# VHH binders against q07589, part 18

Target 1, 356 residues: q07589
Amino acid sequence: MSRILVIGAGGVGVITALSLWLKKESDVSLVVRSDYDRVLKHGYTIESCDYGRLEGWRPHHIYSSVEDAASAADNQGYNYIVVTTKNIIDGPVNSRVSNIIRPVLEKNKELHGPQLTTHILLVQNGIDIEKEIWAEFPREQYRYTVLSGIQLIGSTKIGSGHISQVGQDHLSCGAFDPQDAAAIQAANDFVRMYSNEGQNFVEFDPRVRYSRWKKLLYNAAINTSTALVGLDVPRCLEFGVNKKSTEIEVFHPAMREIIAIAASEGIIIEEEFITMFTEITRKKVFKPSMCVDCEKGQLMELEVILGNPIRIAKRNGVATPTLSILYNLLVLVQAKLKERKGLLKFDEKTATLVDE

## First folded at step 3 (VHH)

Design p28 (framework vhh_8fcz_2)
Fold by ESMFold2-Fast, scan of step 3:
Structure p28 (fold): chain B 356 residues (1-356), chain A 123 residues (1-123)
Amino acid sequence: as target 1 above (356 residues)
Amino acid sequence: QVQLVESGGGLVQPGGSLRLSCAASGFTFSEYAMNWVRQPPGKGLEWVSGISGSGGKTYYADSVEGRFTIIRDNDKKMVYLQMTSLKTEDTAVYYCAKEFTIYWGSDYTFDYEGQGTQVTVSS
């Protein structure tokens, strides 16, 4: 029986833990931070379009921190670490994914040495998100794989210990390193353990980097633009000059730049996806996650959605005029959010950023 | 083109009943889950109920469990919300929504909402 630690108790993380728990092929642990005391006493109230209504639900184990989960591994360790938290590279150092998972990797190594391979599943947006893990944990010292999870789900925490899921649980899981046989096997095993026939949709992803570039057509053009202006997608489209300027001068150019960057590293994305991604939310009144994060005063996943693509473009000689202007304006929005949180300080007497 | 047309709303006294209807067209109706969501005056959208494509599974928000029943007729391409024991807190515009299978947001996965139907519960 695989032992799985889910880190992140938002809508995605809780439903992930529930799906694994319902399948009964894994021992499920969940890290619950802000809601820990309530969930420990009362469990979760879950209203799910896939899994039904549950009252007082909890996974096999609940911990208030990753450190506590690692310490309480009962001499078994964890086979999988599923990370569903936001990936904010430019945020506080202690919130970086490598620092979040470190206690588990160290404990697994202590308990089992080379006998246990830890499978790290990143259910997070963006490109090059796995590279921090490879850089921080030398493969000569740690035995692990890194897996990609692309989650398409409408699941929200609507109160302490209360989750509402109104869209089907759809997960694509694959290996970041397409030559890593152990990672490919681990991804296929996760798909099997996660799958609940007739309730969710989960598939093995044989082309992780393609899938992540393809999703960036939407994230880098639409999540970013909506976050910058604080409008839902239909408003962005309808409010444009002649109801056309947003898609023609902003969304489509940004998407074309993403396609050009992917092509520069040998990945071809079909042109029809530009039309598809523009149209799929034209009549859907919702704000993408980056827009919602900004409105809640939370830092945005700016670097993994725009920063990393632009850095790849610069290395490969690809022009990114539209993505670069969006990125540089959102850097200012991110700085505003950091200042409000006390993470950035400005001296009004000298009119300068306090660099430390 | 996907179209959803809601009807059946109106003014009703507390404790009363209403049946909302939604007529769907432009997609393979039986392959998609259908949902009812509502927007109370001055508040955001609240999910109310959902029904699987086959009609074999139904789901309800805690606030309406035992009072509301969602049903569908795949041959007629209709979904219904039977509301009983209505409360003043049920006052809202009710929307019929198709499940959105590809979604890059975080709160809802509905890809088309109809014009809505107003339900007012007042004495």
Scores: ipSAE 0.000, ipTM 0.187, lowest interface PAE 14.6, mean pLDDT 85

Design p29 (framework vhh_7qbe_3)
Fold by ESMFold2-Fast, scan of step 3:
Structure p29 (fold): chain B 356 residues (1-356), chain A 117 residues (1-117)
Amino acid sequence: as target 1 above (356 residues)
Amino acid sequence: QLQLVESGGGLVQAGGSLRLSCTASGSTYAMGWFRQGPGKEREFVASISYSGGSTYYADSVKGRFTISRDNAKNTLYLQMNSLKSEDTAVYYCAAPEYYEGWTFDYWGKGTRVTVSS
């Protein structure tokens, strides 16, 4: 039986743990931080469009920290680490994905050496999110693979221990390194363990780079714009000049720039997806995750959604006028959030940033 | 190790046409054309999927250039029509090491295109 550690107890993480638990083909551990006491005593209340209503639900194991989960690893360790937390590259060093998973990788290496391969599944938005893991954990010292998870789910924590899922659980899981046979097998195995016939949709993703660049049409144009202005998608579209300026001058140009960058990396995305992504939430009163994060005072996934794509564009000689304006304005929004959290300090006497 | 060799560059008058070729030493995946003009940074021109069923063109060349491939000959082509002085550059073909890899890892040495009036 595969042992799976899910890190992140937000809407996505809890539903991920529930789906695995319902399939009964894995031993499921969940890291729960702020809601730990409530969940330990009363379990989760879940209202799911796919899985129904559950009261008092818990996975097989609950831990208050990644360190505690790592220390509790038995002689089998963890076969999968599923990371559903926000990927905030420009945030505190201790919040980086490599630092979050480090206690588990170190403990698995200590206890199991070459006997156990740990499959790291990143259920996170963005481009180049896998690169820091390969950089931080040399393959000659650690036995692992890196997998991509793309979710189209609409799931939110609406109270302590309370999850509401209104969009279908749709997961695409594949290998970041298409040459890694072990990663491909691990992704197929995860799809099998996650699949609940008639309740969710889950598929093996043979084209991870394509899928991530394709999703970025929505994330880089719509998540970003809504976060900047604090409006849901239909309001952004309706409030534009002549009810057209937002899609014509902001969303579509940003999406076309993403298509150009992807093409410069050898990944061709059909232009019909510009229309599809613009229409998919046009009449759904929906605030994307970046907008919600900003409103809650939480740092945004800015670098993985805009920063990394823009750096690729510069390297490949692709112009990004729309993405660059969105990025530079959101850098200021991110700085405002960091200042409010005490992560950034401004000296009003000298009118300068303190770290320089 | 994969080798890419570009050919077909030369001097051509504005409004003229030129066809570039890139021959690979073995099988490739998606492929692209890039160019670098005098005193400029390298810029993306066009890309094509392995099957040739999907293509992309930078706005500066769209409607004038056509990318195509012949997989039996391991050859990539760039048909350039209605050439302009700003098309003057060294043209490079590129291919990834892996199917849908992170970047184009293999590059040719380039072929020079000069457009004069």
Scores: ipSAE 0.417, ipTM 0.794, lowest interface PAE 2.9, mean pLDDT 90

Design p3 (framework vhh_7qbe_3)
Fold by ESMFold2-Fast, scan of step 3:
Structure p3 (fold): chain B 356 residues (1-356), chain A 117 residues (1-117)
Amino acid sequence: as target 1 above (356 residues)
Amino acid sequence: QLQLVESGGGLVQAGGSLRLSCTASGSTYAMGWFRQGPGKEREFVASISGSGGRTYYADSVKGRFTISRDNAKNTLYLQMNSLKSEDTAVYYCAAPDYYEGWSFDYWGKGTRVTVSS
């Protein structure tokens, strides 16, 4: 029976743990931070369009920190680490994915060495998110694989220990390194353990980088634009000049630039996805996650959604006029959020950023 | 390790045509053409899928250039029509390493194209 550690107890992480728990093919541990005491005493209240209504639900194990979860594994270790937290690489160093998972990787290496391979599943947006893990954990010294999880679920924490899921649980899982046979096998095994017939949709992803570039058509054009202006998608489309300027002059140009960057890596994305992603939320009154994060004063996943794509574009000689304007303006929004949180300091007397 | 060799460059008058070739030492998935003009950064020109069924062109060459491949020969082509002085550059063939689309890591040493008027 696989031992699985889910890190991140937001809407995505809790439903991930629930799906694995319902399948009864894994031992599920969940790291719960701010809601730990409430969940320990009362469990979760879950309202799910796929899984129904649950009261007092808990996975097999709950821990208040990754360090505690790693210690509690004793001689058994973890076969999977599922990371569902936001990936904010320009945020605090301690929040970096590599630093979050380090206690588990070190403990598994200490206890099992060559016997246990740890499968790290990143259920996070963006491009090049796996590179940090390979850089920080030399593959000659650590036994692990890195898996991609692309989740289209609409799930929100609406109160302490209370989850509401109104969008279907749809997960695509694959290997970041298509040459890694162990990663491919681990992804297929995860799909099997996650699948609940008639309740969710989960599939093996044979083309991880293609899928991630394809999702960026939406994230890099629409999440970004809505975050910048503080409007939901239908308002952005309806408020445009002649109800056309937003999609024609902002969304579609940004999407075409993403397609051009992907193509400069040899990944060709079908033009029909520009129409599909523009239409998918045209009549759904909701704010994408980056817009919600900004409004709540939380840092945005800016670097993995725009920063990394633009750096790839510069390296490959691909022009990004629309993405670069969006990025540079959102860098200012991110700095405003950091200043409000005490992470940046500005001296009004000298009108300069306080360095260091 | 994979080796790429470009050929077919030369001098051509504005409005003329050239066909570039790139021979790979083994099979590849997707492939691309890049160029670097005098005093300019390297820029993306065109790419083609492993099967050859899908192509992409930079706006500056769209409608004038055609990318194609012959997988039996491990050879990539770039047919360049209606050449302009701005097309003067060293043209590079590129292929990914083991990742599908995970940057173009293998590069040829280039073939020079000079367009005169």
Scores: ipSAE 0.485, ipTM 0.825, lowest interface PAE 2.6, mean pLDDT 90

Design p30 (framework vhh_7qbe_3)
Fold by ESMFold2-Fast, scan of step 3:
Structure p30 (fold): chain B 356 residues (1-356), chain A 117 residues (1-117)
Amino acid sequence: as target 1 above (356 residues)
Amino acid sequence: QLQLVESGGGLVQAGGSLRLSCTASGSTYAMGWFRQGPGKEREFVASISYSGGSTYYADSVKGRFTISRDNAKNTLYLQMNSLKSEDTAVYYCARPDYYEGWSFDYWGKGTRVTVSS
């Protein structure tokens, strides 16, 4: 029985833990931070389009920190670490994925050595998200693989211990390194353990980088634009000049730039996906995750959705006029959020940023 | 140990045509052409899927350049028409694909194209 640690108790993380728990093929641990006391005593209230209405639900184990989870598993370890937290590269150092998972990887290295390979599944948006893990944890010293999880799920935490899921759980799981046989096997094993026939859709992803660039057609054009203006997708489309300017002058150009960057890496995304991603939420009153994050005062996944793509574009000589203006305006939105949280200070008397 | 060998470069007058070839000694997946002009950074030109069913062109070359491949010959082509002085560059054949591993892209040695007028 695989031991699985899910880190992140937002909409995605809780539903991930629920799906694994329902399948009865894994021992599921969930790290719950702010809602820990409520969930420990009363469990989760879940309203799911796939799994129905649940009251008082708990996974097999609940921990208040990654350190506590690592300590509790010191004689057995974790086979999988599923990371569903936001990947905020420009945020606090302690929030970086490599620092979040470090207690588990260090404990596994100390106690299990080469006997245990830990599979790190990143259920997070963006491109190049795996690179900091490989940089921080030399593979000869740590036994692990890195897996990609892409979900088109619409799931959010609407209150303490309360999850609402209104979009089907559709997970694609694969290996970031397509030549890593252990990672490929681990991804296939995760798909098996996650699958609940008739309730969710989960598949092995043989082309992780292709899938991530393809999803960026939506994330880099629509998540970004909606976050900037604070509107749902149908309002962005209907409120445009002649009900056309948003899709023609903003969404489609941004998507075409993503296709160009992907193509410069040898990944060709069919132009039909521009239409598909524009239409997929046209009639659904839906605010993408970046828009929701901004409204909740939470930092956005700006660097992994726009920053990294633009850096790749610059390296490969691909022009990004639309993505660059979206990025630079959202850098200001991100700074506003940081200032409100006390992470950035501005001196109004001198009109200067206090960079200490 | 994949080797990429570009050929077909040369001196051509503005408005002229030139065909570049790239031969691979080994398996390839998606492939592309990049160029680097004098005093410039490397620039993406065009890419093609393994089947040849999907292609992409940088805006600067759309309608003038055609990328194609012959998998039986392990050869990639770039047909360049209506050449401009701005097309002057060393052209590189590349396989910027993760499908044989996650090391850096395989690059050829390049072939020089000079457009005069």
Scores: ipSAE 0.134, ipTM 0.616, lowest interface PAE 5.6, mean pLDDT 88

Design p4 (framework vhh_7qbe_3)
Fold by ESMFold2-Fast, scan of step 3:
Structure p4 (fold): chain B 356 residues (1-356), chain A 117 residues (1-117)
Amino acid sequence: as target 1 above (356 residues)
Amino acid sequence: QLQLVESGGGLVQAGGSLRLSCTASGSTYAMGWFRQGPGKEREFVASISYSGGSTWYADSVKGRFTISRDNAKNTLYLQMNSLKSEDTAVYYCAAPDYYEGWSFDYWGKGTRVTVSS
């Protein structure tokens, strides 16, 4: 029986834990932070289009921190760490993925040494998100694999301990290193443990980097633009000049730049996806996650969605005029959010950034 | 191991043309051209899908360079027209290590292109 630690108790993380728990093939632990006391007393209220209505639900174990979860491993460690938190590279240092998972990796190394391989599944947006883990945890000293999870799910926390899922649970799981046989096996094993026939859709992803670049057609063009202006997708499209400027001058150019960057790595994304991603939410009053984050005063996944793609483009000599304008304006939005949270300080007397 | 061999470089006057070739020791999904100028980092030039139906170019070469391939010969081409002094570089052929096009991991030794004023 695999021991699985899910980190992140938002809409994605809670449904992830629920699916694993329902399958009954793993021992599921969930790290719950802000809702810990509520969930400890009353469990979760879940309204799921896939899994039905549940009251008072809990996974096998609940912890208030990753450190507590690591300490409670009871000499058994964790086979999987599933990270569903937002990946905010430019946020507080303690929120870095490598720092979040470190207590578990250190504890597994201490307890099991080379006998236990820990599989780190990143259910997060963006490109190059695995590189931080490889850089921070030398493979000579730590025994682990890194797996990619792309989740197409509409799941939101609508209150303390209350999850509403209105979009189907669709998970694509694969290995970031396609030559890592252990990672490939771990991904296939996770697909098996996650699969609930007739309720969700989960598949092995043989083309992780392709899948991530393809999803960036939507995230880098539409999540970003909607976050910048605070509008849902249909409003962005309808409010454009002649109801055309947004898609022709913003969305499509940004998507084409992503295609060009992917192509510079040998990954070919079919141009039909430009039309598909533009149309998929045109008539659905839907605010992408980055737009919602801004409205809630939460930092955006800016670096993994735009920063890293632009850095790859610069290294490979690909021009990114549209993505760069979006990125630099969103850097200002991110700074505004940081200032409001006390993470950035501006001195109005001198008109200068204090915490530079 | 996949081997890539570039050819066709040389000295050419500004406004001139050159055609570069790259022969691969085996089949690959996508292929690309990169270049490295004096004192500069390696930069992307152009890439092409396996079928040749899709091509991508760096803005600096768009309209002047044409990438093409001959799959029967495992050969990639770069037709360079209206050459500028800024095009002076060692040109590298590249192919992905991962069959389905992860990143360009296999590189040739390069072929030098010098564009005189």
Scores: ipSAE 0.000, ipTM 0.173, lowest interface PAE 18.0, mean pLDDT 86

Design p5 (framework vhh_7qbe_3)
Fold by ESMFold2-Fast, scan of step 3:
Structure p5 (fold): chain B 356 residues (1-356), chain A 117 residues (1-117)
Amino acid sequence: as target 1 above (356 residues)
Amino acid sequence: QLQLVESGGGLVQAGGSLRLSCTASGSTYAMGWFRQGPGKEREFVAAISGSGGSTYYADSVKGRFTISRDNAKNTLYLQMNSLKSEDTAVYYCAAPDYYEGWSFDYWGKGTRVTVSS
């Protein structure tokens, strides 16, 4: 039985743990922070379009920290670490994925050495999110693979221990390194353990980087624009000049720039996806995750959705006029959020950012 | 080690045509053309999928340049029509070391194209 640790108890993480638990092919542990006491005593209330209504649900194990989870489990270690937290590269150092997973990788190495390979599944938006893990954990010292999870799901935490899922659970899982046979096998094994026939859709992703660039057509154009203006997608489309300026002069140019950047890496994305992603939420009163994060005063996944794409564009000689304007304005929004949280300090007497 | 060799560059008058070739020492996946003009940064020109079924062109060359490949000969082509002085550059062929890697890892040494008025 595979031992799986899910880190992040938001809408995505809880549904991920639920799907694995329902399949009965893994031992599921969930790291729950702010809701720990509530969930430990009463479990989760879940309203799911795929899995139904559950009261008092809990996975096999619940921990209040990654460190506690790493030390528990009768020292058997974890076969999979599923990371569903926001990936905020420009946020606090402790929020970096490499720092979040470090206790588990160190404990697995200490207790099991080369006998246990840890499969790190990043169920997170963005491009180049795997690179910091390879940089921070030398492969000679740690046995692990890095897997990509792309989840097209509408799931939110609407109260303490209360999850609402209104968008279907659709997961694509593959290997970030297409030459890593162990990662490919681990991804296929995860798909099998996650799949619940008739309730969700799960597939092996043979083209991880293609899939991530493709999803960025939506994330880099629509999540970003909606976050900047604080409007749902239908309002952005209807409120545009002649009900067309938003899609024609903001969304579509941003999407075309993403396609150009992907092409400069040898990944060609079909033009039809511009229309597909523009239409997918046109008539759904839906605020994308970045918009919701900003509204709640939480830092945005800015660098993995815009920063990294723009840096790749600069290296490859691809122009990004639309993405760069969106990025630089959202950098200011992110700074506003950081200042409100005490993570950034401005001296009004000198009118200068306080250097660290 | 994959080797890429570009050829076909030269001097051509504005409005003229040139066809560049890039021969690879083995089979490749997606491939691309890049260029670097005098005193300028490198810029992306065009890409083609491993099968040749999908192509992409930068706006500056779309409608004038055509990328194609002959997989049996391990050769990539760039047909350049309606050349402009702004197209003057060293043109580089690039290929990844595996299917849809996150960069073009192999580069040729380039072939020079000069467009005169």
Scores: ipSAE 0.491, ipTM 0.828, lowest interface PAE 2.3, mean pLDDT 90

